VH-VL binders against Rho GTPase-activating protein gacT (gacT). Designs and how they scored, part 12

Target 1, 189 residues: Rho GTPase-activating protein gacT (gacT), of Dictyostelium discoideum (Social amoeba) (q54nl0r163to351)
Amino acid sequence: VPLTQVPCRAGSNVPIIIEKLIDHIERTSLNSEGLFRIPGVDLTINQYIKLFDNGEDVDVSPIEPYTAAGLLKRFFRDLPVFVPQSINKRVVSLFIDEEGKKKPVDMEILSNLRVLVHQLPTVHFEVMQELTNLLGKLMSRSDQNKMTISNIAICLVPTLNCVPAIVTYSIQMHDFFYNEVFPQHHLYY
Below, E stands for the ipSAE of ESMFold2; O stands for the ipSAE of OpenDDE; V2 stands for 0.75 times the mean of E and O plus 0.25 times the DockQ between their complexes.

## First folded at step 1 (VH-VL)

Design u11 (framework fv_utomilumab)
Fold by ESMFold2-Fast, scan of step 1:
Structure u11 (fold): chain C 189 residues (1-189), chain A 120 residues (1-120), chain B 108 residues (1-108)
Amino acid sequence: as target 1 above (189 residues)
Amino acid sequence: EVQLVQSGAEVKKPGESLRISCKGSGYSFTDYYISWVRQMPGKGLEWMGKIDPSDSYTNYSPSFQGQVTISADKSISTAYLQWSSLKASDTAMYYCARVYESDYWGFDYWGQGTLVTVSS
Amino acid sequence: SYELTQPPSVSVSPGQTASITCSGDKLGDYYAHWYQQKPGQSPVLVIYQDSKRPSGIPERFSGSNSGNTATLTISGTQAMDEADYYCQAYDSGEGYVVFGGGTKLTVL
């Protein structure tokens, strides 16, 4: 099912399943070592998918950290399109030249990436914003959970089926991409 | 789940024409390039070329330009590799593989392969 | 005419670290990808864009790419890792995909 057809609360553009899982993970799971890397329980994930698909009011509070993260990953993996190919192609062109060589990254490229991120359909944009906000909080606790930006990218970029730069820069420069403020930190590149 | 299913093994004589197929399922077929890769017995992988099924854009390795034709029918999510006149040196395993944005993403799913044997 | 060179074979004992190299002119300026192929099976992507791992690939697989050489590293090598490994990159001169010649990894 397309992301725009997944049930949302009145007045919200974020699907209920994403809202509930992100809130639960943020409250209970951010110190779990290898979150999103270590697999959850597939049987339990399948059971919760069925409950959400049936339109039930699902209580996610008993879900263990790795299974909650696994359920969120399964949701994104099963989406037909999260980032449209037209946007992915344009993002690749910002970072890779016509011959496949990596371009140096500067603020002009990052500003152009921000424009492309803002071209995502409204539901997709708000879901990306919420997801990368959660992932930024996970990264901030990497001393405990071992989920550096590199580990987060390895686990989630293939699942999201998008250009890595969309996710990694959204995480590292979240306010710049989503709150229209300049970065407070130096970027290491 | 994502799957690429290739047509069955072929035994042909030199000079005959052949078309083999690769059918994608479980994903949006037009969002990924399909590449063809040859592996001769006991040898490594050779990239032959690719097609964008959304507009039928093709790009061939110089070694295979003019030797084969790559095409696709997006209405049935199928890509094709075609020879007008086979030669004994075409004996090989042929794989199809999908890639999101040319080789920048790597070939994440592969077909099971089609063995083509050309002998008199 | 652009070529990627791999050693034809690498041998390691179980539990040891295996390193497989891939050399090409200015390869570090491009992305390198790595594939595992077991006998009678299709290749499987194990590393993409130099160092990134697809979902389902064990953490013991890692990659790097700088200067002229990309390296696939398998830590704590297991019997199940015995396979042929191929590197792949973009041809800098012609805009085409190129594979290395392959490396047979033996775990004994």
Scores: ipSAE 0.000, ipTM 0.461, lowest interface PAE 12.3, mean pLDDT 86

Design u12 (framework fv_utomilumab)
Fold by ESMFold2-Fast, scan of step 1:
Structure u12 (fold): chain C 189 residues (1-189), chain A 121 residues (1-121), chain B 108 residues (1-108)
Amino acid sequence: as target 1 above (189 residues)
Amino acid sequence: EVQLVQSGAEVKKPGESLRISCKGSGYSFTSYWISWVRQMPGKGLEWMGKIYPSDSDTNYSPSFQGQVTISADKSISTAYLQWSSLKASDTAMYYCARDTYLDYGEYFQHWGQGTLVTVSS
Amino acid sequence: SYELTQPPSVSVSPGQTASITCSGDELGDKYAHWYQQKPGQSPVLVIYQDSKRPSGIPERFSGSNSGNTATLTISGTQAMDEADYYCQAWDSYSGHYVFGGGTKLTVL
C-alpha cells in the first residue's frame, strides 16, 4: 500500500502505525543494544501487522523493543516507495560530479539537499521528519545501544531504499532540515 | 577481493526439498544485501528476492513469495535459498549477487558462479 | 507489474556502433543498469546508474536514459562483445527489481 493511503488520525499526515511505534520505541527502547539490527519475533510482528491492517485500535505497550523496531522496519520495507527515484537521482548529483568523483561537502550542497528533502510529498516528508528525529535520539544513546550513525545507516538505508545522504544528514542536522523556518515548504514555486 | 562462491549442481525429483548456498568473502558480509536471481534454460534473468545478513531481513519478488525461503548464517558468511517441495518448473540456473545498495542505486556488481538445479522425474 | 522491454536481437558488423534499447513506463525517472552475459558465464555489470562504467569496462560502452527508453551503446563493436545484454531497474511503486527480457548481440 502507498504511504499516502495508510490510515492517519484526523488532522495528521503521519500514519497511526508509525506514530504509535515511534512513541513506544522512544519511551521504552532507546537503550536496547543493537536496536533495529537485532531481529524481533516474526510471529509477533505478523500478528501486529494484521491488527493494524484490520483498522483495530492497537495497544503497542506490551511490544518488546526488538519486535517493535522490527515491526517499524517491516512497515517501511513493504512500502512501494518512500523516496521517489527522481529525488534519489538528484541527491546523487549533489554529491557526485560529472566524472563520478565525490564532491567536497559544504553548506551549499547541504542547502540544496534540504530543498530536495522538502520536495517529498507532504506525508513522506513528515514521516521522514519523525523517523529521523527518533534515529537521532537513538544515535545520542550510542554509548549504551551501540547504534552509531554508521550502524543506523547500514541497518535502515536498505530498508528505506534511498540515498544514504538523505537519512544520515537528516539525522545529524535534524534542526537544519526540519525545524528551521523554511519558506519553500509553505510557498508555491 | 570480493568473492561469492555457490554450492555445486543439484539433480532432484519433484517433491524433494533442497537448500543451495552462497558464501561471501573479501568484504563485510553483514553490511550488504544478497539477492537471488533465477535463469531458466534459454531464458532471461528473474530477480527472486534478497536478504540482509546482519538481521536476516528479507524481501521477495511477488512471483517467488511463498515459493522459496531465503536465509543467512552470518557466522559462516553464507546465504541460502531453500525449497520445501521442488517442482519441474524450478529447473534453472540460480545466481546469488551482492547488492550495491549503501552508496548508489540498487544494482549487482558481484555475482556468484551459479548453481544449476535440475528437477525431473 | 512493471515490465522492461528489449528487442530480442541486434546484429552489427565489427567496428560498427551497436544500440540496445530498454523500454518501460517513465523509465527515465528510474536508474537503468546493464549486464553482459556470455554463454556458461555469470552476468557482468557494464553500465550502472544510466551512464556510469565500472572499473575495467572499456570506454566504448556508454549509456543513456530519458523518457521511456534507456539505451546501451557500444561503439567500435568487437567480436568479444557478442553476448546477451540485460537491462535492470528498481520499480519504486512495487519496490522490486525488474530485468528486461534480454537482447542477443551478434557481431558478424
Scores: ipSAE 0.000, ipTM 0.473, lowest interface PAE 13.9, mean pLDDT 86

Design u14 (framework fv_utomilumab)
Fold by ESMFold2-Fast, scan of step 1:
Structure u14 (fold): chain C 189 residues (1-189), chain A 122 residues (1-122), chain B 108 residues (1-108)
Amino acid sequence: as target 1 above (189 residues)
Amino acid sequence: EVQLVQSGAEVKKPGESLRISCKGSGYSFTSYYISWVRQMPGKGLEWMGKIDPSDSYTNYSPSFQGQVTISADKSISTAYLQWSSLKASDTAMYYCARLKYGWTSYYGMDVWGQGTLVTVSS
Amino acid sequence: SYELTQPPSVSVSPGQTASITCSGDNIGSKSAHWYQQKPGQSPVLVIYQDSKRPSGIPERFSGSNSGNTATLTISGTQAMDEADYYCQVYDSRSYHVVFGGGTKLTVL
C-alpha cells in the first residue's frame, strides 16, 4: 500500500502503525543491544502484520524489542516507494561529481540536501522526521545498545531504499533538516 | 501458470457433512489469503471468510461464523471449506479466490477457482 | 455493517459509454475493486484499487472512486461486455470483504 494511503489519526500525517511502533520502541527498547540489527521472531511479525491489515486496534505493548524493531523495519521494506528515485539521484549528484569523485561537504551542499528532503511528499517527510528522531535517540545510547551511526546506516539504509546521506545527516543534524524554518516551502506548507 | 482448482460438484441430503477443496498452483501458496465466496442461485456474491495458509489464521463473515469451517494444508497447497451438517439453504455455487494482503488494506481477488456447485435436497 | 449499493441494471447501445455506480459511506477512503461475471463463469477482476487494470483487460475499462461513489466506466461498449458487474471493498471495522449487490449490464 502506498504510504499516503496508510490510515492516520485525524489531523495527522503519520500512519497509526508507525506512531504506535515508534512510541513503543522509544519507551521500551532503546537500550537493547543490536536493535534493528538482531532479527525478531518472523512468525510474530507476520501475525502482527495481519492484525494491522485487518484494521484491529493493535495492542503493541507485549511486543519484545527485536520483534518490534523488526516489524517497523518490515513495514518500510514493504513500501512501494519511500524516497522517490528522482530525489535519490539528485542527492547522489550533490555528493558525487560527473567524473564519479566525491565532493567536499560544506553547508551549501547540506542546505541543498535540506531542499531535496523538503521535496518529499508531506506524509513521507513527516514519517522520515519521526523515524530519524527515533534513530537519533537510539544512536545517543550507543554505549549501551552498540548502535553507532554506521551500524544504524548499515541496517536501515537498504531497508529504506534511499541514499545513505539522507538518513545519516537527518539523524546527525535533525533540527537543521526538520525543525528550522525553510522559506522555499512556505508555498508548500 | 497461476491457478486455483476446486473439487467437483456435490449432491447431498440435509444433515450430511461435506468438505470441498481449492488447490493452488503456479505461485507461493502461503503468500496469499484464500477467500471463500458463496453465490446462491440467481443472487449475488457473498464473502464467507478467508484463511492465511502460512499459519491457518482465519476470519469469518458474521453470517457464516459457526456455520462453516475454513482450513488449509500448506504442504499440498490446498484450502478447504467444511460443513458439519448441511441445510437446504446451503445450496449454492462456492468459489475460492486468492487475496493479496498489504499493511492496511486488501487487494482485489485476481485469481478465482472454477466454482463448486453444492446441491442440498432430500 | 457496511453496505455497497449498485443499480440492479444498466442498458446501453453498442459503442456508447456505460457507467456503473457503487455507493457506500465514505467509499473514497477505501480501495474499490470491480469484477465481471458472465453466466456460468467465475468472476474476473477488471479494475483493482479504484482505477488500475489487470493485464489483459481492455483500456476501455476505467474506474474512479471519491466521496461516497465509486464508478466503473466502459467506453465504446461491446456486446461481449454484457455481464453482471460487482464492486467490492474491504471493511476494516468488520474485518469483512463487502460486495455490492451487482449490476446487470445489457448491451442493446
Scores: ipSAE 0.018, ipTM 0.511, lowest interface PAE 6.6, mean pLDDT 88

Design u15 (framework fv_utomilumab)
Fold by ESMFold2-Fast, scan of step 1:
Structure u15 (fold): chain C 189 residues (1-189), chain A 123 residues (1-123), chain B 108 residues (1-108)
Amino acid sequence: as target 1 above (189 residues)
Amino acid sequence: EVQLVQSGAEVKKPGESLRISCKGSGYSFTSYWISWVRQMPGKGLEWMGKIDPSDSYTNYSPSFQGQVTISADKSISTAYLQWSSLKASDTAMYYCARGFDYPESLGYYMDVWGQGTLVTVSS
Amino acid sequence: SYELTQPPSVSVSPGQTASITCSGDKLGDKYAHWYQQKPGQSPVLVIYQDSKRPSGIPERFSGSNSGNTATLTISGTQAMDEADYYCQAFDSSTEYVVFGGGTKLTVL
């Protein structure tokens, strides 16, 4: 099911399943060692997927940390498109030159990455904002949970099917990408 | 000269497998999408799906998801459309087309089209 | 699922202006593109990004797109313009390419 077709609350662009799972994880699970890396209980994940797919009002409060994280990962894995491949290709071009060599990262490249992130469809943008906000909080507790930025990227980027730089810079520079005033013009314009 | 050349017409029976091809020349094959478009006899254009040859990322129309497989071999600048089991309802002209996309609008249009491959499925 | 609607046919006399419409929900917020297809031939791109002409397309072809409706306009229509015309948009959320049902232009 496309992200834009997943049920949201009135006035919200974030699907109910994402809202509930992110809130639950943030409140209960951020100190769990290997969160998103260690698998949850597959049978339980399958049962909760059925409840959400049936449009039921799901109580997520009893869900254990690894199972809640696994359910959120399953949701993203099953999306047809989270980051359009057109945006992924342009992000690669910011960081890799015509000869396949990595470019030095500077504020010009990051400002152009911000423009591309803001070109995500509104629902996708707000979901990325909420997800990377949660992941930044997870990273801030890496001394307890062992989920460094590298570990987060390894376990989540393949699930999201996007260029790592979109996720890693969104996590590390969240205010720059999502909370600071967006420039009205593109640097190439 | 930018060109897409498709494989020749096919006559098949229901249940048979088939793979047709679309070879690009005169441009950087990995810099553009390739779309597949079906046109049933006397009917309009139906978009089936597209592939990015640089990483083989595919995106299918819901009507064709699970019905066909789109693939590409960038080493020979060729995209493919494949059926595991043909049906009489697959009888159609199949076009490949080169796709452009845009950062500002996420728009997509097709500027160069192959000559088409006629696929006939009958008992 | 996103859909584009076109009239099935439009008829004009030689030298008159032909207008072919394409309707879709908030189509003006997307780009509309137009293809010409003559019998037994592949489609040819005649307008892209609402109003731009590819190299080799006559100046008599123009386009517009606002609100829910995109329009392909052919001024001074010629017999050679007789063809099926398809509009196309792109749904960025699904990455689906969407075609209209096509309009047969008859020049008599």
Scores: ipSAE 0.000, ipTM 0.439, lowest interface PAE 17.7, mean pLDDT 85

Design u16 (framework fv_utomilumab)
Fold by ESMFold2-Fast, scan of step 1:
Structure u16 (fold): chain C 189 residues (1-189), chain A 120 residues (1-120), chain B 108 residues (1-108)
Amino acid sequence: as target 1 above (189 residues)
Amino acid sequence: EVQLVQSGAEVKKPGESLRISCKGSGYSFTDYWISWVRQMPGKGLEWMGKIYPGDSDTNYSPSFQGQVTISADKSISTAYLQWSSLKASDTAMYYCAREGYTYLDAFDIWGQGTLVTVSS
Amino acid sequence: SYELTQPPSVSVSPGQTASITCSGDNIGSYSAHWYQQKPGQSPVLVIYQDSKRPSGIPERFSGSNSGNTATLTISGTQAMDEADYYCQVWDSYGDHLVFGGGTKLTVL
């Protein structure tokens, strides 16, 4: 099921399943070692997916940390498209020059990456914002949970099927990508 | 010490089934991916696939999907690579390797290898 | 399917710098890892995440990864460094691990 067809609360662009799981994980699970890397209980994940698919009001509070993270990963894994290939290809072009050399990362490249992130469809943009906000909080507790930015990228990038830079810079520079006023709709002078 | 210990060399005929093993020790076996890597005589390394022993989640290289089965028994900290019907072209050294938590997708610990010879 | 290309052989004199390349489309966007394999032995990780050394690996081993080429550099090459060297990346798009074809380093 396309992300735009997943049920959201009135006035929200974030699916209920994502909202509930992110809130639950943030409150209960951020200190769990290897969160998102260590698998949860597949039987339990399958059961909860069916409950959400049936439109039930699901209580996620009893879900154990690894299973909650696994359920969130399964949701993204099952999406047809989270980041369109057109955006992925353009992101690659930002970091690799015409001769195939990796460009030094500077604020011009990061500003252009921000433009591309803002070109995501509204639902996809807000979901990326919420997910990377959670992952930034996970990263901030890496001394306890062992989930450095690299570990997070390894676990989540294949699941999200996107260029690693979209996720890693969204996590590391979250305010820049999601909370600053975006000037594309205003004249600079 | 952290180590992976593999089963001994095998000599088989085409059409026979085989299962080789890789036993982890000195670490939490269920917390690390185990990969299988093939090296044909005089050739390079080829990634075959991997398993997460905690839940037996597997991922295969497209070249090996359907050719082999990767499994694990977490109660004895052992991963397996299995063929239902061996071919002469399966003659190779087979390594298991741990994807390091600290090194991410890098293989920080390797087994000693299992030589499989398939001949008529 | 993603492919990594290495020169089949590189030769250097003792004390010289050896450079072993690993070419792949946009390999600089992946993390490259390098393994050393001596005859009859299992591979040993010598460089991970482009440029980092595991404990016990001599400082003369270094790495870089940019554009379409990752490079393993061995300065002051010694006879003991003679081995096959393999690069490896994780192709995040396919969730596949990919090895280069290997380079035989001969120390003359």
Scores: ipSAE 0.005, ipTM 0.457, lowest interface PAE 14.4, mean pLDDT 85

## First folded at step 2 (VH-VL)

Design r09a (from r09 with heavy chain N58Y S59Y; framework fv_relatlimab; at its last look DockQ between E and O 0.01; V2 from the best seeds 0.00; counts 0 for: pae E 27.2 > 2, framework grips, placed apart)
Fold by ESMFold2, look of step 2:
Structure r09a (fold): chain C 189 residues (1-189), chain A 118 residues (1-118), chain B 107 residues (1-107)
Amino acid sequence: as target 1 above (189 residues)
Amino acid sequence: QVQLQQWGAGLLKPSETLSLTCAVYGGSISDYYWNWIRQPPGKGLEWIGEIYYSGSTYYNPSLKSRVTLSLDTSKNQFSLKLRSVTAADTAVYYCATLDYEGTYMDVWGQGTLVTVSS
Amino acid sequence: EIVLTQSPATLSLSPGERATLSCRASQSVSSYLAWYQQKPGQAPRLLIYDASNRATGIPARFSGSGSGTDFTLTISSLEPEDFAVYYCQQYDSFPLTFGQGTNLEIK
């Protein structure tokens, strides 16, 4: 089902399943070695997916760390689109010149990347913001959980089906992308 | 089966030295040629170089003046150093094996994103 | 240095269709050519080596052909998981070089 059609709480643009899973993972799982890399229990993931699909009020608190992470990855993997391909293509173009050679990455390129991230549809943008906030907390504990930025990227970029720079710079520079002053209404259409 | 796990600093300033390490599990570092490959964001793959147990090294001519590969047999690890980095060196870096004959790469590390910014 | 040129740059097809990807070398590489599949954020995955040999665990729908300068990767009936970027690589001589890639997109 498209992300915009997934149920949200009143006044929220973050789907209930995502909100519950992120909160659960943040409270219980950030020190788990190999989180998002080590697979969860597939049968249990399938069972929870069916419960969410039935519209049930699902209690995620009993879920063990690797299965909770696996369930979150499964949600994104099963979306028809998380990052529109038009945005992915424009992000690639920021990093290459007219001859196909990689440009030096500087703040101009990163500011343009931020503009493209802010052009995501509202639900997609807020989900990306919450996901990359969680992943930043995971990365900050990499001495314990072994999830460096590169390990996070290899595990999650294929699941999100997006250009890695969208995720990796959002994780490493979260405040620049999401919390510094950048009013969306100043975007030119 | 052979597995590769890599690590190193992911954020560097211009002029610093990039340093990455790759650990070998399920095999001996003496049995293969060990390679580094990089991929700038949104770009293709570029072979950096390789090192064999004997200490023999082969480098991409485009990087030869700045790159050093090394081997630590006692730790079953090999490493990459790239001096005087610029923003152009921003890429995902992979370690990989060549096969027993040293012909094609069939086992890859997980990748390390290295970003060079001010 | 041996330059590998892949064509087309982008190939848009649907599941069940046949895909044909080309790689041309600037000089002969004999049969020392490999094909890799790469999905975003993953390391490349070896598909074909020595121009025509499938790597262990690669489905039979993948096949390679060619020698010298002209090489082809064929996927006989596309599955949803086959939509990715594909690279050729030569190992005839140093420096080892890769093609620029073919993006196989779902139509």
Scores: ipSAE 0.000, ipTM 0.391, lowest interface PAE 27.2, mean pLDDT 83
Fold by OpenDDE, look of step 2:
Order: structure tokens, then sequence, then C-alpha cells
Structure r09a (fold): chain C 189 residues (1-189), chain A 118 residues (1-118), chain B 107 residues (1-107)
């Protein structure tokens, strides 16, 4: 089911399942070592997926940390598309020169990346914002949970099927990407 | 099932500004990529530009200096302005959208013939 | 810009025959290549995207192949409604560009 067809609460573009899981993980699981890396209980994940698919009002409060994280990952993996390939391709182009060589990352490149992130459809953009906010909080506790930016990328990039830069910089520079004023009528070359 | 309806003046004099609008039905303007394409009579297709909900735009370099795309979210419409038209700008103009779901399903307006003549 | 060259310019065939249309790019476009069908007085209709994927509602007789610089649209058995102009388009990089078109006409 496309992301835009997943049920949302009134006044929110973020699917209910994502809101509930993000809130639950934030409250209960941020200190769990290897969160998103250590697999949860597949049987439980499958059971909850069925409940959500049936449109049931699901209580996620009983879910243990690794299963909750696993359920969130499964949700994204089951999406047809989270980040459009057109965006992924354009992001890749930001980091290579005309000869295909990697460029040093500078604020110009990051500014252009911000533009591309803001080209995501509204629902996708808002979901990315909430997800990367959660992952930022997770990363801030890496001394305890061992989830460095690298470990997070290893776990989430394949799940989201996107260019790593979209996720990693969204996490590391969250305010820059999501809280600063975005210029109108920006021309991208 | 997104549908596009477009309108604007079909007859212009040289140096005037072409103005076309495309209205979106059956979908949110925030969930797609919006394009303008033109086709001179009996000739091929030329991409003019693309605009996003964010306001970001891409333009064909050949037309960049004369083209402005805009988006009106309140009306669920997007528009094309082409300044300083000449006979070379005579064409059928199409608005079109690309599906963000990666299926590359596209929807086109009915087209508008714009003729530039003195 | 990336230039797409289609061949042949005109293809004359009869219903039931196999049609093979070519699109060549001036540089690699990976698999970011689409095919459109256009009939007189109508807007283009998407047939193939990502070089080989059929768009929704497109009959199985249409197929696309290729990658990099060389692409092919194949119609296995022509129907009367298939006679039209066909365009390829690349979306690997801006500006988006189209081929000059192949006119598929009835022999």
Amino acid sequence: as target 1 above (189 residues)
Amino acid sequence: QVQLQQWGAGLLKPSETLSLTCAVYGGSISDYYWNWIRQPPGKGLEWIGEIYYSGSTYYNPSLKSRVTLSLDTSKNQFSLKLRSVTAADTAVYYCATLDYEGTYMDVWGQGTLVTVSS
Amino acid sequence: EIVLTQSPATLSLSPGERATLSCRASQSVSSYLAWYQQKPGQAPRLLIYDASNRATGIPARFSGSGSGTDFTLTISSLEPEDFAVYYCQQYDSFPLTFGQGTNLEIK
C-alpha cells in the first residue's frame, strides 16, 4: 500500500502506525543497545502488521524495544516507494563531479540536498522528518546504545531504499533540513 | 485518478507574454511533480520546465531566461509564463504530472495551441 | 544536454507484423528511459518507463529493452490502433529530452 493511502489521524499527514511506533520507541527504547540492528520477534511483528492492515486501533505499548523497531522497519520495507528514484538519482549527482569523482562535501552541496529533500511529497517529507528526528535522538545516546550514525545508516538505508546522504545528513543536520526557512522559487541546476 | 485541465490565450503577437494555467483534479498538488512540455506543429516534443510543491524549479536552459513556472496551492493550479514570444514559440503546450510513487504514471492536459503571429 | 536519436524515422508495416523501434542516447542514461505513443490531436501516452517496465493498462505486446545508450521498443504483433508516432524520453539528467520520434504507419 502506498504511503499516502495509509490511515492518518485527523489533522496529521503521518500514518498512525508511524506516529504510535515513533512515540513508543522514543519513550521506551532509546537506551536499548543495538536498536534497529538487533532483530525483534517476527511472529509478533507479523501479528501487529495484520492488525494495522485491518484498520484496527492497535495498542503498541506492550511491544518490547527490538520488536517495535523491527515493526517500524517492516512498515517501510513493505512500502512500494518511500523515496522516489528521481530524488535518489539527483542526490547521487550532488556528490560527484562530471567525471564521476566524489566531491568534497560543502555547504553548497548540503543546501542542494536540502532542496531535494524538500521536493519529497508532503507525506513522505513529514514522515522522513519524524523518523530522522527519532534517529537523531537515538544517535545522541550512542555511548549507551552503540547506535552511531554509521550503524544507523547500515540498518535504515536498505530499509528506506534511499541514498545514504538523505538519511545521514537529515539526522546529523536535522535543524538545517527541517527547521530553517526554505527559500521560495529556488532554481536547481 | 488525477486529471488536468489547462487554459490560456491561444493567439499572441510577437514580444507578448504567453500565459497558461493548469488545474489539478482528483489529487493534491503537493504529491506530484508538475511539468510543461510543448510541441510545434508537425514536430517533436520539448520539455520546458518542472516545478515542485516546495517552489523549487528546473528549467530548460534554452528557455530559462524567458520562462517562469508558478504554483497556486489555494487553487490547486500551476502556471507557465513565457516572455518575449516569437513565431518559434508557436506550439501546442501541455501541462503534465509525474507520479511520485515511482511507477512513472503520467497524466497530461488536453493541450493548448498557442500561435504567435503579427 | 543528452540527445536521443530514434530510428527509423518512418516504419511501414502491416497489422500482425512485429515492430522494432530504436532509441540511441548521446551518453549513458542508465535505465532512465521512457517510451510514449502519440496519435494525431492527442497528448502523448506513456508506454514504458525505466527502459523495460510497462505502464499501467499497456498491452503485453509492448515491451522495452536496453540500458546505457541503446534502447528498443518492440511491438510483437501490431494492432490497427498501434499506428502512431512513438517518442523516447530520458530522465537521467536535466534538461529532460525527447527523441525526434518514429512514425509507425500502415503499409
Scores: ipSAE 0.066, ipTM 0.664, lowest interface PAE 3.4, mean pLDDT 90
ESMFold2 (binder alone), look of step 2: mean pLDDT 90; pTM 0.929

